# Ledger of designs, part 2: VHH binders against FAS-associated factor 2 (Faf2)

Target 1, 346 residues: FAS-associated factor 2 (Faf2), of Rattus norvegicus (Rat) (q5bk32)
Amino acid sequence: MLPFRFTYYTILDIFRFALRFIRPDPRSRVTDPVGDIVSFMHSFEEKYGRAHPVFYQGTYSQALSDAKRELRFLLVYLHGDDHQDSDEFCRNALCAPEVISLINSRMLFWACSTNKPEGYRVSQALRENTYPFLAMIMLKDRRMTVVGRLEGLIQPDDLINQLTFIMDANQTYLVSERLEREERNQTQVLRQQQDEAYLASLRADQEKERKKREERERKRRKEEEVQQQKLAEERRRQNLQEEKERKLECLPPEPSPDDPDSVKIIFKLPNDSRVERRFHFSQSLTVIHDFLFSLKESPEKFQIEANFPRRVLPCVPSEEWPNPPTLQEAGLSHTEVLFVQDLTDE

## First folded at step 4 (VHH; framework vhh_7yz9_2)

Design p15 (from n3 with I109F)
Fold by ESMFold2-Fast, scan of step 4:
Structure p15 (fold): chain B 346 residues (1-346), chain A 123 residues (1-123)
Amino acid sequence: as target 1 above (346 residues)
Amino acid sequence: QWQLVESGGGLVQAGGSLRLSCTASGFIFSDYAMGWYRQTAGNEREWVAFITSGGSTTYADSVKGRFTISRDNAKNTVYLQMNSLKPEDTAVYYCAADYEVYTDLGEYFFDYWGQGTPVTVSS
């Protein structure tokens, strides 16, 4: 009971208690956090000028995320508009050229008034005891951690000293994390390079195998072509032999030596051999060609010549002689010497 | 638009088990570390468990050996398996997503938060 006498509530305190109970603080509802920051920046510049640390243009959550991603210190300034020391701090310490230079070069700087919803939410998270208030936040042991708090009025030289001390004491954690990220990135790059080299090697081996397969197929096709040519040549020789035998079978019989219409022909072949056969004067010169063609010693292509006068005998149908003449019509005597000329290599 | 939707909370007797689920949409789930926090009446949010994008897990001493955090990237879901529950585990449980690196400095330090799911452990 006794301790109750030391608690005192004014009428204003009772009213404020009731108001907060039935009507939550309007600052508890953040609907435009970026607008809160921009609004604060404009108000700050109007009151203290444009020479100030560069304000982070985003929400508190975004500032934390960027500081974590970039491995940078985040300096948070909570502005107490109603506090007696806020103006002095902003004009004489925060906006001092050396302080601006330090903050801009080494950290992200997020600031907002606690009278704005976004600043009020951050105030609830950081639970500052007095103003001016600064908190230094960074990634430490995989957690975003408040590594320093500066509460109450501070002079620019002391501010620089305190911020530098906090950063120097904690920079090792950020350096270690940067090294770990760099090692992970290097490992991934090496893996990608190894994967690309492997795939390039695989493609080169596949291309080599494809060329080898094509070479085998070309060789097979060439062998097949040669074999086909050999079979075609054999068939051609067989057909030629059958043609010769057919012509021989169809030759008319030789007339008797006593036949007054018989013609004895002595053929001189290109190989200087001689062959003789009797024919009838009434027979076509084609029978002479058929006889010579039927001989194994005859060229594949030939023509037959008579002497005195020297002339080629039309023994095969031609445009000039579609029906070759008879031996009699060709003017052959009872005994003739005819010459066979090889035209195979014509 | 991002969403984190928690489910699986409820009333359970001491010594019982519950499995909480949190399904994410509106961001690339596999790139994010996922955490579970809880808030007991009259206290601030307390970190419970964390799982990295790579699957590494960390637990608060108060739940170590009893709770297991896991993830299913195909379903964009993170789970908290709670075993051997105690009355002291009674809280509202919150799912949180953080790009790459864990934070536990309160709700403003995570990129995305769920709305919470109540868990009541009776004695």
Scores: ipSAE 0.005, ipTM 0.218, lowest interface PAE 10.5, mean pLDDT 81

Design p16 (from n3 with I109Y)
Fold by ESMFold2-Fast, scan of step 4:
Structure p16 (fold): chain B 346 residues (1-346), chain A 123 residues (1-123)
Amino acid sequence: as target 1 above (346 residues)
Amino acid sequence: QWQLVESGGGLVQAGGSLRLSCTASGFIFSDYAMGWYRQTAGNEREWVAFITSGGSTTYADSVKGRFTISRDNAKNTVYLQMNSLKPEDTAVYYCAADYEVYTDLGEYYFDYWGQGTPVTVSS
């Protein structure tokens, strides 16, 4: 009876419709996309052998990213496990030696079954109408773009012709992008070289200015040292004059010529001039030195010598003579000639 | 910190012209390639024009001969001069900066995107 069968089938259709909403497609959850590709590869090899295009070992997103970076075509194969033409296509077309060679030499090859979550996700993105299905993807207009679709059973020679046609039609976009990347790289290199040259020049100018500053500082220090030496020499001359004046002020007055204890000394200076002065026999030889030192004509450093016998008179305190003797103790007579020897250069 | 600000969008009659500007801040503009994209409701972003750091330009077939992309590195600005506008050019236009195509880290990765500027071409 058709009416009773119709009612039964209507109930089954309602039940199947309800199940569609109660049991979401398990392929909608991608939890192991790399595992999906690897397990598909193993299944493929069991059915069709190991002579096949090299499978990209990664997710669909990774394959797109690598194709973009490398400026290569990406060939996507979506495998319909239950489709009537899948076995013929894989066995006779996809695994043909010439097809394998073309794919391996010119493109990245990503493939997965639509029964696996990763393959199902890609199927949703590419929206294929039938199987076997191939899509050619490449970087075009700054985006990864589907530039060719091959749907349904195709023979090896036609497959080669179609893939070649798609690539030839779109090769110029990849060449253009490669040239733009090369131009950009060359511009960056040139800019980096110009920046480095500019910085090197700036450092050289800074170093040159530092050396000029050090040279100016060296000259200033040298001039300051010369000025300091001049001031030290002037102070030395002032101290000498002050010491001469002090010695002159402290000199005892000359004894009268009529004093029986007076000694008349005639000094012969290094410049062959003669100076005469009277001293008392009881006075220290230091008085003789103080007198000679107080004279403008005396050398800065000198010693006093007596003759017959020849001897240097201890007229200044020394280790041998801490307390210089008196004129009498030194054996000087009432009239003496003493010689002043210049020691300034000794 | 990094920012792209678009301006110049609006309403224009078919056959008219608009100039879009995009000013960059927070990065060395001269090091970046700059592009313009557009998007209509329900569609993916479509590339419009691209200018490299070296000044080379590339255009989508739909705008070639009508649009001109240029840059002023002193002003950190990229421009899109849009001439002979058609109703089909109606979209939100986005500015994008890409440091180096060699270092793309994802399918649609750009270092920086602007907020977009709407362009409406009336018939």
Scores: ipSAE 0.000, ipTM 0.172, lowest interface PAE 15.5, mean pLDDT 81

Design p17 (from n3 with I109V)
Fold by ESMFold2-Fast, scan of step 4:
Structure p17 (fold): chain B 346 residues (1-346), chain A 123 residues (1-123)
Amino acid sequence: as target 1 above (346 residues)
Amino acid sequence: QWQLVESGGGLVQAGGSLRLSCTASGFIFSDYAMGWYRQTAGNEREWVAFITSGGSTTYADSVKGRFTISRDNAKNTVYLQMNSLKPEDTAVYYCAADYEVYTDLGEYVFDYWGQGTPVTVSS
């Protein structure tokens, strides 16, 4: 009969294991952790009154984060609704005035029922052996660490003594973390200041180089402008010289003194110099202008005046004289003195 | 002070891929552990992936085998390569940084958070 009994219990154990695997505890799925905390707080107040330690109003993860940020102890209370000692503990120990005062002054207090998904999740992490259960958590060696566990019914005076002992034994770690955090922050500030100083220096150097490049470019443009002006002036002088040479080449030959139609003209230039040339009476007055223009001593712009009667000779085509007259039509004698008037100021 | 900036989110078809990036400033990136969290409409933020300063990686069961977290300390950037995306992966993804790590409490919480980047996976 022994083999039948053993086989029966072995199959039952396997079946229970398989069923547990297929049907996990519904509390294992946390969907509303804040709601779990709020509903626990309301249930707690209805059973035990409003004179209790201040509950952390947030998730377990948020409580851990705040305890780490603030470098404070976190006291975690896991409420076992079904445990025989839970009511006694809450009424006589947890809600005792001196216990409330200690908890409120020195630590963050997070609490939840293990019948709620959030409380069950925390229970799985802390793995308590019995109820009532309290765990003290703090930042130690870069980790949030359980530094104390209180399991089972405890009286208020003993609770105060145990919590105080745990805190006193571990306070040095929080002080060390605060000093290390301050040192890291100071190092980061110094690094930021050094980086800012470096960037300011780099920007100053870049601005200095920009000004040098701008000054070099301004100087280059000025030199280029001067060169362009010189080239333009040289080209103007060359064009003037070419025009003078062209006019000289197109001048008709000087008539013989023995030619009865020969006119001898003596020109008085603005610089008081004198130039003589013979022209033919049948030639246009434009020949006189072309001759004078071809001379180096002539002004760049001029007009020719005759004596008695005083008159300006139309030696260049104009609206009044589109075809300048001949020397004969202009009334010139066989020997004339003509005056060249400088008009370059006009 | 500090700042985390996410990029790379957007619209993608089911079965597609996206790479999220998170660039850090204002702290020494190489000393910090980096993580990715996501928040779906109407739900709490859930942890997705975590990479330590030394390069060790850990993933949530829901994304293990599909997502890969990596870091480039020279660029102060952490990446989340998301492959074989499902409509259920639709969420706002958050980058986070922490100097300290705790494992025995079943928690990874971070001191610094980014602004989030939305990811929408269409069916």
Scores: ipSAE 0.017, ipTM 0.456, lowest interface PAE 5.6, mean pLDDT 84

Design p18 (from n3 with I109W)
Fold by ESMFold2-Fast, scan of step 4:
Structure p18 (fold): chain B 346 residues (1-346), chain A 123 residues (1-123)
Amino acid sequence: as target 1 above (346 residues)
Amino acid sequence: QWQLVESGGGLVQAGGSLRLSCTASGFIFSDYAMGWYRQTAGNEREWVAFITSGGSTTYADSVKGRFTISRDNAKNTVYLQMNSLKPEDTAVYYCAADYEVYTDLGEYWFDYWGQGTPVTVSS
């Protein structure tokens, strides 16, 4: 019966509607947008050949990003696989040599089938009314803007004219933004050059200041060295005088002229002056050195020489004479002349 | 032209939650990266969270594990789910488009900013 068939078809239609309602279109799930583009490109080439505009190798979002960064037009083609005019458009208009040349030279070209998730997503954004569909997108007023839409079948000459018209009408915005970006870049470069020049000048000034500081410190150190040398020389002179006085005070008393165990020694100093003093025979030759050292006129370093035979007397402790001999042991038992030899220049 | 309108700010107790929304007008929203920034009185604007057109997310260390950024391209809306709120989270929150994806010459970015929504977390 016909009523039973009608009831069956009505239930089936309700079931199909419910199934569609609870299960979304699978094209709404974009899981591999690059794969969608690559898959579409291969399908396009199999159907229409390899002579076509250069497909942007990436997602729609990437194409928009690159168009914005480069200040280029983006041409978007949405392919309707099931539309009656799609084959005619692709073979005779989109793949015409003059159209390919225009697109490749002037714009980025992104294309996808609306049967692919990525193409379906873009379709939802652009809301095309019919196929074939082309949209021209560019940066305008700081946003990516659709500046032209071409909907329905179009011949290659008309396509070139329409694309050129859209670009010519909007080229001024891209040129203005390129000039503004270049001006900002030039200002930034100039500021960087000024900052680098300033830092170089600052470093040069710091280096000059450092050298002046080192020069001042060097002069100060030289002045301090001169002052210290003067103080050291004065102290050395005072210490020498004090040592001479101390040696004089520690000298054994001069023996009486009537002492039979004493001898008178006559010294000839380097300045040709003569001094005389009596010494006991049992006294060390160190007493002779101490006496001569205590004299104002004595050299800072000296040795004492005797004649007949000529010899240097060991009047100071040495390795050979750790205990200098007595006057008697040195043969100084009678009045004798000893010579003081200046060793200050040795 | 492009407008970003934030909502969902308000007064909340420490340890509480708030969900901020930012709705953009125009088509092509789905192709822009979106971010949330915040600013306290006397301080510069600081980045909070970022989401790419594909849904990849990045968070500032101060909010990582507590905040979640998400987007609904069908509604042209980006969200910031803020959990375990602290008094230090008190700020005016700003929605931004395009901040880290598009840069041109040097200091300049093509960015769009909302007017901001205040969030106050009481101790």
Scores: ipSAE 0.000, ipTM 0.157, lowest interface PAE 15.1, mean pLDDT 80

Design p19 (from n3 with D104S)
Fold by ESMFold2-Fast, scan of step 4:
Structure p19 (fold): chain B 346 residues (1-346), chain A 123 residues (1-123)
Amino acid sequence: as target 1 above (346 residues)
Amino acid sequence: QWQLVESGGGLVQAGGSLRLSCTASGFIFSDYAMGWYRQTAGNEREWVAFITSGGSTTYADSVKGRFTISRDNAKNTVYLQMNSLKPEDTAVYYCAADYEVYTSLGEYIFDYWGQGTPVTVSS
């Protein structure tokens, strides 16, 4: 019986070994890495209590990503469930209050059992030689780099000393990268502010120049209007003078005082001055208007009135008098006094 | 074995848009943070954007508001949507799964970089 039982167990061991050889290790297939971490955390707390470093609640790749982004050290703990030193290390070193305080204040802490697929994958990457195992990882030369390895049982004071030494030796790299990131951010913000200030200044200068151009153009237009008004007024005065000279030139000569058909007219102008001229009874009243208009003392617009009875003489063509009457037809005597009324508006 | 294959680069006018794609094989894509980097002639590689396995995104200040990184875990693909392109964006763009560990023994576990895809923005 007994020899048969020993032979039976030996065959099963060989069969299990062969089966493992022809079938890959189930830990090689990671299907729920976050679940692996959470499951390990719960198992750890059940065995060692709730006083432990704060576990990063995500995959190893996520922990590396966050450590790189935040420029922090990543402490990786690989738990060997079956190693003789694992319990002592966790109870006496990893869960010591001073160790918990150091880890929580200075680094991200990622941990998993090598019996879980996620922990097994990390084990293959880090290739630890013994347990307990700790690795310190940080960004160095653009790459997440293992800057320290702690292998085998270690006491709390030595653990603190070793972790501090590793961090102190490598902190310059993280400080330099943090400073460079801050300088790049500050330079970019400064350039953006300078660009905004420059564009605002340029727009303000363009607006001032536009207003100056508009003011210069308005002033030029006003000066042109004034100049045109002056030229128009000068031409008006010249035309008036030419018209006066033309009327004077076209006046018929005064008839002799001995002519029985002569009329002597004394004109009383609006300025109380008096002007005398002789006309022929057969001449149109327009000759009287032309004579008065030719005088420098005449208003620009006027009418001529006779007395007893008081009446306005039609001395200019009108709708009522398209052809003004002769002096005789208008009933003028051989000697008349006519009054010139100013019709020029003030 | 691992592989990263970029596509979608080309010539585009200033103010235009391009979408870059990077397809990963040989590792569990959903576990890895993915990033885009760019490099101009004579300069070191410049980080452009990261996306975590959970979908959280981070961008370089030079591309914030213009570029969008996204991922499709079913297709093992990460994308970079580039909008409002400037001549200064002209570079060779590289896809990376760059959360690999370098050991003190000089051993690289993996350098998960693609071969690069050129982007030229004309003015």
Scores: ipSAE 0.000, ipTM 0.185, lowest interface PAE 14.1, mean pLDDT 81

Design p20 (from n3 with D104E)
Fold by ESMFold2-Fast, scan of step 4:
Structure p20 (fold): chain B 346 residues (1-346), chain A 123 residues (1-123)
Amino acid sequence: as target 1 above (346 residues)
Amino acid sequence: QWQLVESGGGLVQAGGSLRLSCTASGFIFSDYAMGWYRQTAGNEREWVAFITSGGSTTYADSVKGRFTISRDNAKNTVYLQMNSLKPEDTAVYYCAADYEVYTELGEYIFDYWGQGTPVTVSS
């Protein structure tokens, strides 16, 4: 006859819901959850003494989080201050030395009075039927799960037996979770290593391409420098040739051999070849330099020497002789042998 | 080296829309469940939306039909698309991540949290 119970409980639930709308329970608003458990702990110690399981000092949500992270059992005690069995349970069962030892060694212990907002909130979540009340919670199937409930007065030996039974029945799930976490961490490490290897490979490829680009650029610059040097040398050679042609065109014509003012000069060049030309006694020594410079066989830089006595002829303007003398002023005979000395290495 | 970085918050007029983003690093994003929470001054954090590693979504009644949570595993990013915003939606919004994300007791517990991004909805 489940429908009659359903109808009855539905009517009671509506009645309770209506009462809550009219007078919401003050304990439904949690503003200081840590203060709630700390004040409960102090009131517990005043009434039952300091020999008790170690109270978790944080909120219920923090206790769940720590139990999940550490893969430990969480024992939750909801204290009913006004229940007839609460004093007997706390004095004779919860604070028994063997019970304290078991709880402290195997689990986290969270406790609060249901008269405190935090304890009342937890009561609404766990929906206990009577007091004293204990719930054992642990991570199972990716969820914090209530794996055991102990409701009503229980003696110390029975409490130890029931807590041990619940833990033994569920320990394998915590072991499984540890293995799954180890496998996930191993997979994460492997993926991180693969990602790092990929990025290192990508960087190596980019570095190879950068070096190839730099090598191509260096080769191009070297080819450009070689080309520029060739062009500069060609321009220099053309300018030299043009200057030689200009000097040749500006040379005065050779005087007749029958001219009494003519000087025949035989030049001995550095390559041991000989060239001869006639000049006028009235012409500047610069004409001699211009003639020699115009020859294909002449060195780029040279000086002209006469013998007996040995002397360098001033055939180019200088600080000592800004206006070079004429052939006559230089004391040249009607037939002379002059020596061209290469100065290119000076 | 877990990191969650939220973005996209700001000031918006009632009835407007905002898209929050949260980028994750230091874990295999595709294996983790993601959630959005919000906190108003003087109140505890309120769960808003949740998405599993498989893509299943759940929403708080206050935002259902207006907000949409989604994820892009290629970008390691979770999104919260907020439409038809109300002044009551004004809060600091937090991104959260976990492999083991909830309890059968109705508590949604996340171990990894972002720094939060403020959202202000003017009337």
Scores: ipSAE 0.061, ipTM 0.542, lowest interface PAE 5.9, mean pLDDT 84

Design p21 (from n3 with D104P)
Fold by ESMFold2-Fast, scan of step 4:
Structure p21 (fold): chain B 346 residues (1-346), chain A 123 residues (1-123)
Amino acid sequence: as target 1 above (346 residues)
Amino acid sequence: QWQLVESGGGLVQAGGSLRLSCTASGFIFSDYAMGWYRQTAGNEREWVAFITSGGSTTYADSVKGRFTISRDNAKNTVYLQMNSLKPEDTAVYYCAADYEVYTPLGEYIFDYWGQGTPVTVSS
């Protein structure tokens, strides 16, 4: 009997193996890993009650990520629904008050049935030999590493002893990782502060150079403006001298002192100097202005005033007198004193 | 102190290209592995591409030959060049960083994430 049973089981196992290649195990398609965990939790509580270790509510990959981030041990329980020892283990060991307290205080606890796709996926990764199965995982050397495996039925006191032994043997690695993380964080903070200080210094230097450039440009423009003003003044002075020479050249000759139509005019200039010249009664008052303008002592802009009665003589063309009158029409005597008033400040 | 800032997402026609960038600050970029993940509405985040600190690259089967991940350590930036885009590539793309840590399943896991950049590929 026994040889026929063995042969039958061997053939059945070969058939199951072949069928898996032709038709993948449905449990190999993980479509709802969170739902797998939630449904397992509900079925667990239905069978064993609500006094159990706190289940991690998330996928296996999420549990690994959180264990790595928090530098905590991850305890993985793979539930074999059909295994003869599963009920005894869950009721008497896993749900014992002391076991619950240890697990809840020291580690993250992830659990799933191997009949669920998510649990089957984890089973394929961990390659457990029998049930009940527990694995302890932690971050070690850039790898989430299985640091302990507990396989087969175990009593509560032995479970506590084994879990504690595994944690004690590996706690130093988590402490080292925490210290290394702290050192890296401190180094990053220091580098960031140094980079910010460097950039602030660079910006300050750039601002200083910009202000120096602006100051140089302002000084250059000011010097250029002063130079332009100087050249403009020199040109204006040259033009003024040329105009004075032209007016002097165009002046009519003085009449003889013996000419009965001659007028002798004594001019009092703003600088208190006196200048004398003879004119004809028939000449325009513009000739008086041209004469005074031609003098080096004359102001740049002026008017001519007569006394008794006091009046300003129209010696330049204007709207009131577009053709200035003659000396005779202006009522000048044969000997006259006229006053030159400086209007350059107006 | 840790910051990952993604950019380059947008709307593109099928067959078009986009280049995503992720700039890192607050850590020594060259020491870290970088990855790109994407998430569609109602689905979990799925990995797209990884690049190790040493420059080795790996890609999800759905993007092999179309996407290229690269890094510029001098600029603290990782890139995802996406060519021959398909409507099914529509997702929010996330940048991730960490020391090279792999699980017993051979999968990488990352602790530091960017805010995500949306990519929409029209038919």
Scores: ipSAE 0.013, ipTM 0.424, lowest interface PAE 7.4, mean pLDDT 83

Design p22 (from n3 with D104G)
Fold by ESMFold2-Fast, scan of step 4:
Structure p22 (fold): chain B 346 residues (1-346), chain A 123 residues (1-123)
Amino acid sequence: as target 1 above (346 residues)
Amino acid sequence: QWQLVESGGGLVQAGGSLRLSCTASGFIFSDYAMGWYRQTAGNEREWVAFITSGGSTTYADSVKGRFTISRDNAKNTVYLQMNSLKPEDTAVYYCAADYEVYTGLGEYIFDYWGQGTPVTVSS
């Protein structure tokens, strides 16, 4: 494509021409802006003395940022070292006591030589026409704005009048911004307080509901435990009554008094009552236990003791007596008195 | 130390689209105005688009309706969405950051620059 190739060559030639004619002014490369300000301050004090407005100790961008944050005027002085009027202006106007007082009380003051990279960069921004040069900058309509320019030699009284006029003409914008910032801050604080109050109320309500739920659950569990205990006791009593009735029905009949193998037993119960029954010598001692267990007057747990000699009769299966002996094997006579001993845990 | 890192440049056909990104570090991004500039052979850097700390946007007449500048303060990133690209948009594109100053002349001056990202639009 010859048209494309020609256009490409033309672009390259223009680029090479531009590179050849672009002169990087050493002053346009800012590498130490704070150092530029500090060195200017020292040079200024050597020439004009120590009685001068307080220099902002930072870069131009920092001075703008601080002026915007603090809602203050920023006065920018660009020093033309080689200009015929610079010495007269600094000695007679800028360092006049009344000018120093005005600047120090009402504004931030940033100054640099245009021969320093930082000052040269600011010069390119402000595009001054002559020296001495002063610019007044402030926040206006949400932007840092140059609201006044003073170019050329000026006497101290005129300087005070011009700076005051510029400030008075623009003070309303700073006042309005202060009020708007205060209103926005107050609105944000109110919203935060409302959000915190809402969350606190929500947490309080949740805590009340949690406590009510725990109290209801505690009462429910207590009522359930009481009911369960009642049901367990009722079931225990029913089982005991059924067991007594079953044992009573299974008792063998009493032998005749005329039977030579009959044993008459008189039982002394823990309540001091006496019960009599006949048994056969061939019957197990378990029959004695079953009879006593079936009685309303018997304790829930008991043992049977014989006297002469005193001994506990094995009337229930145990490790020593897995099969309880017969009345005859236990050595009972034709007439016996046996004692029922209460073993119930009261 | 201030740092601006650009990405998203490349070769694209006329009528195509590219999205440039610039990620900032070393300053509070939300306090600064961000801009895009471009430089072609034989010309000074020309301003393309500008976005204030508050999000207000301004565009060069040559790119109005085609380019969109935006910012994401959470990511410390400024974007340039380039649509309907023309061969005349061929340039090295630079991201710039500065404290916002309105000089009364309608111009912005930027202290901090990225290394540039080349954009070539083929016809």
Scores: ipSAE 0.000, ipTM 0.210, lowest interface PAE 13.1, mean pLDDT 81

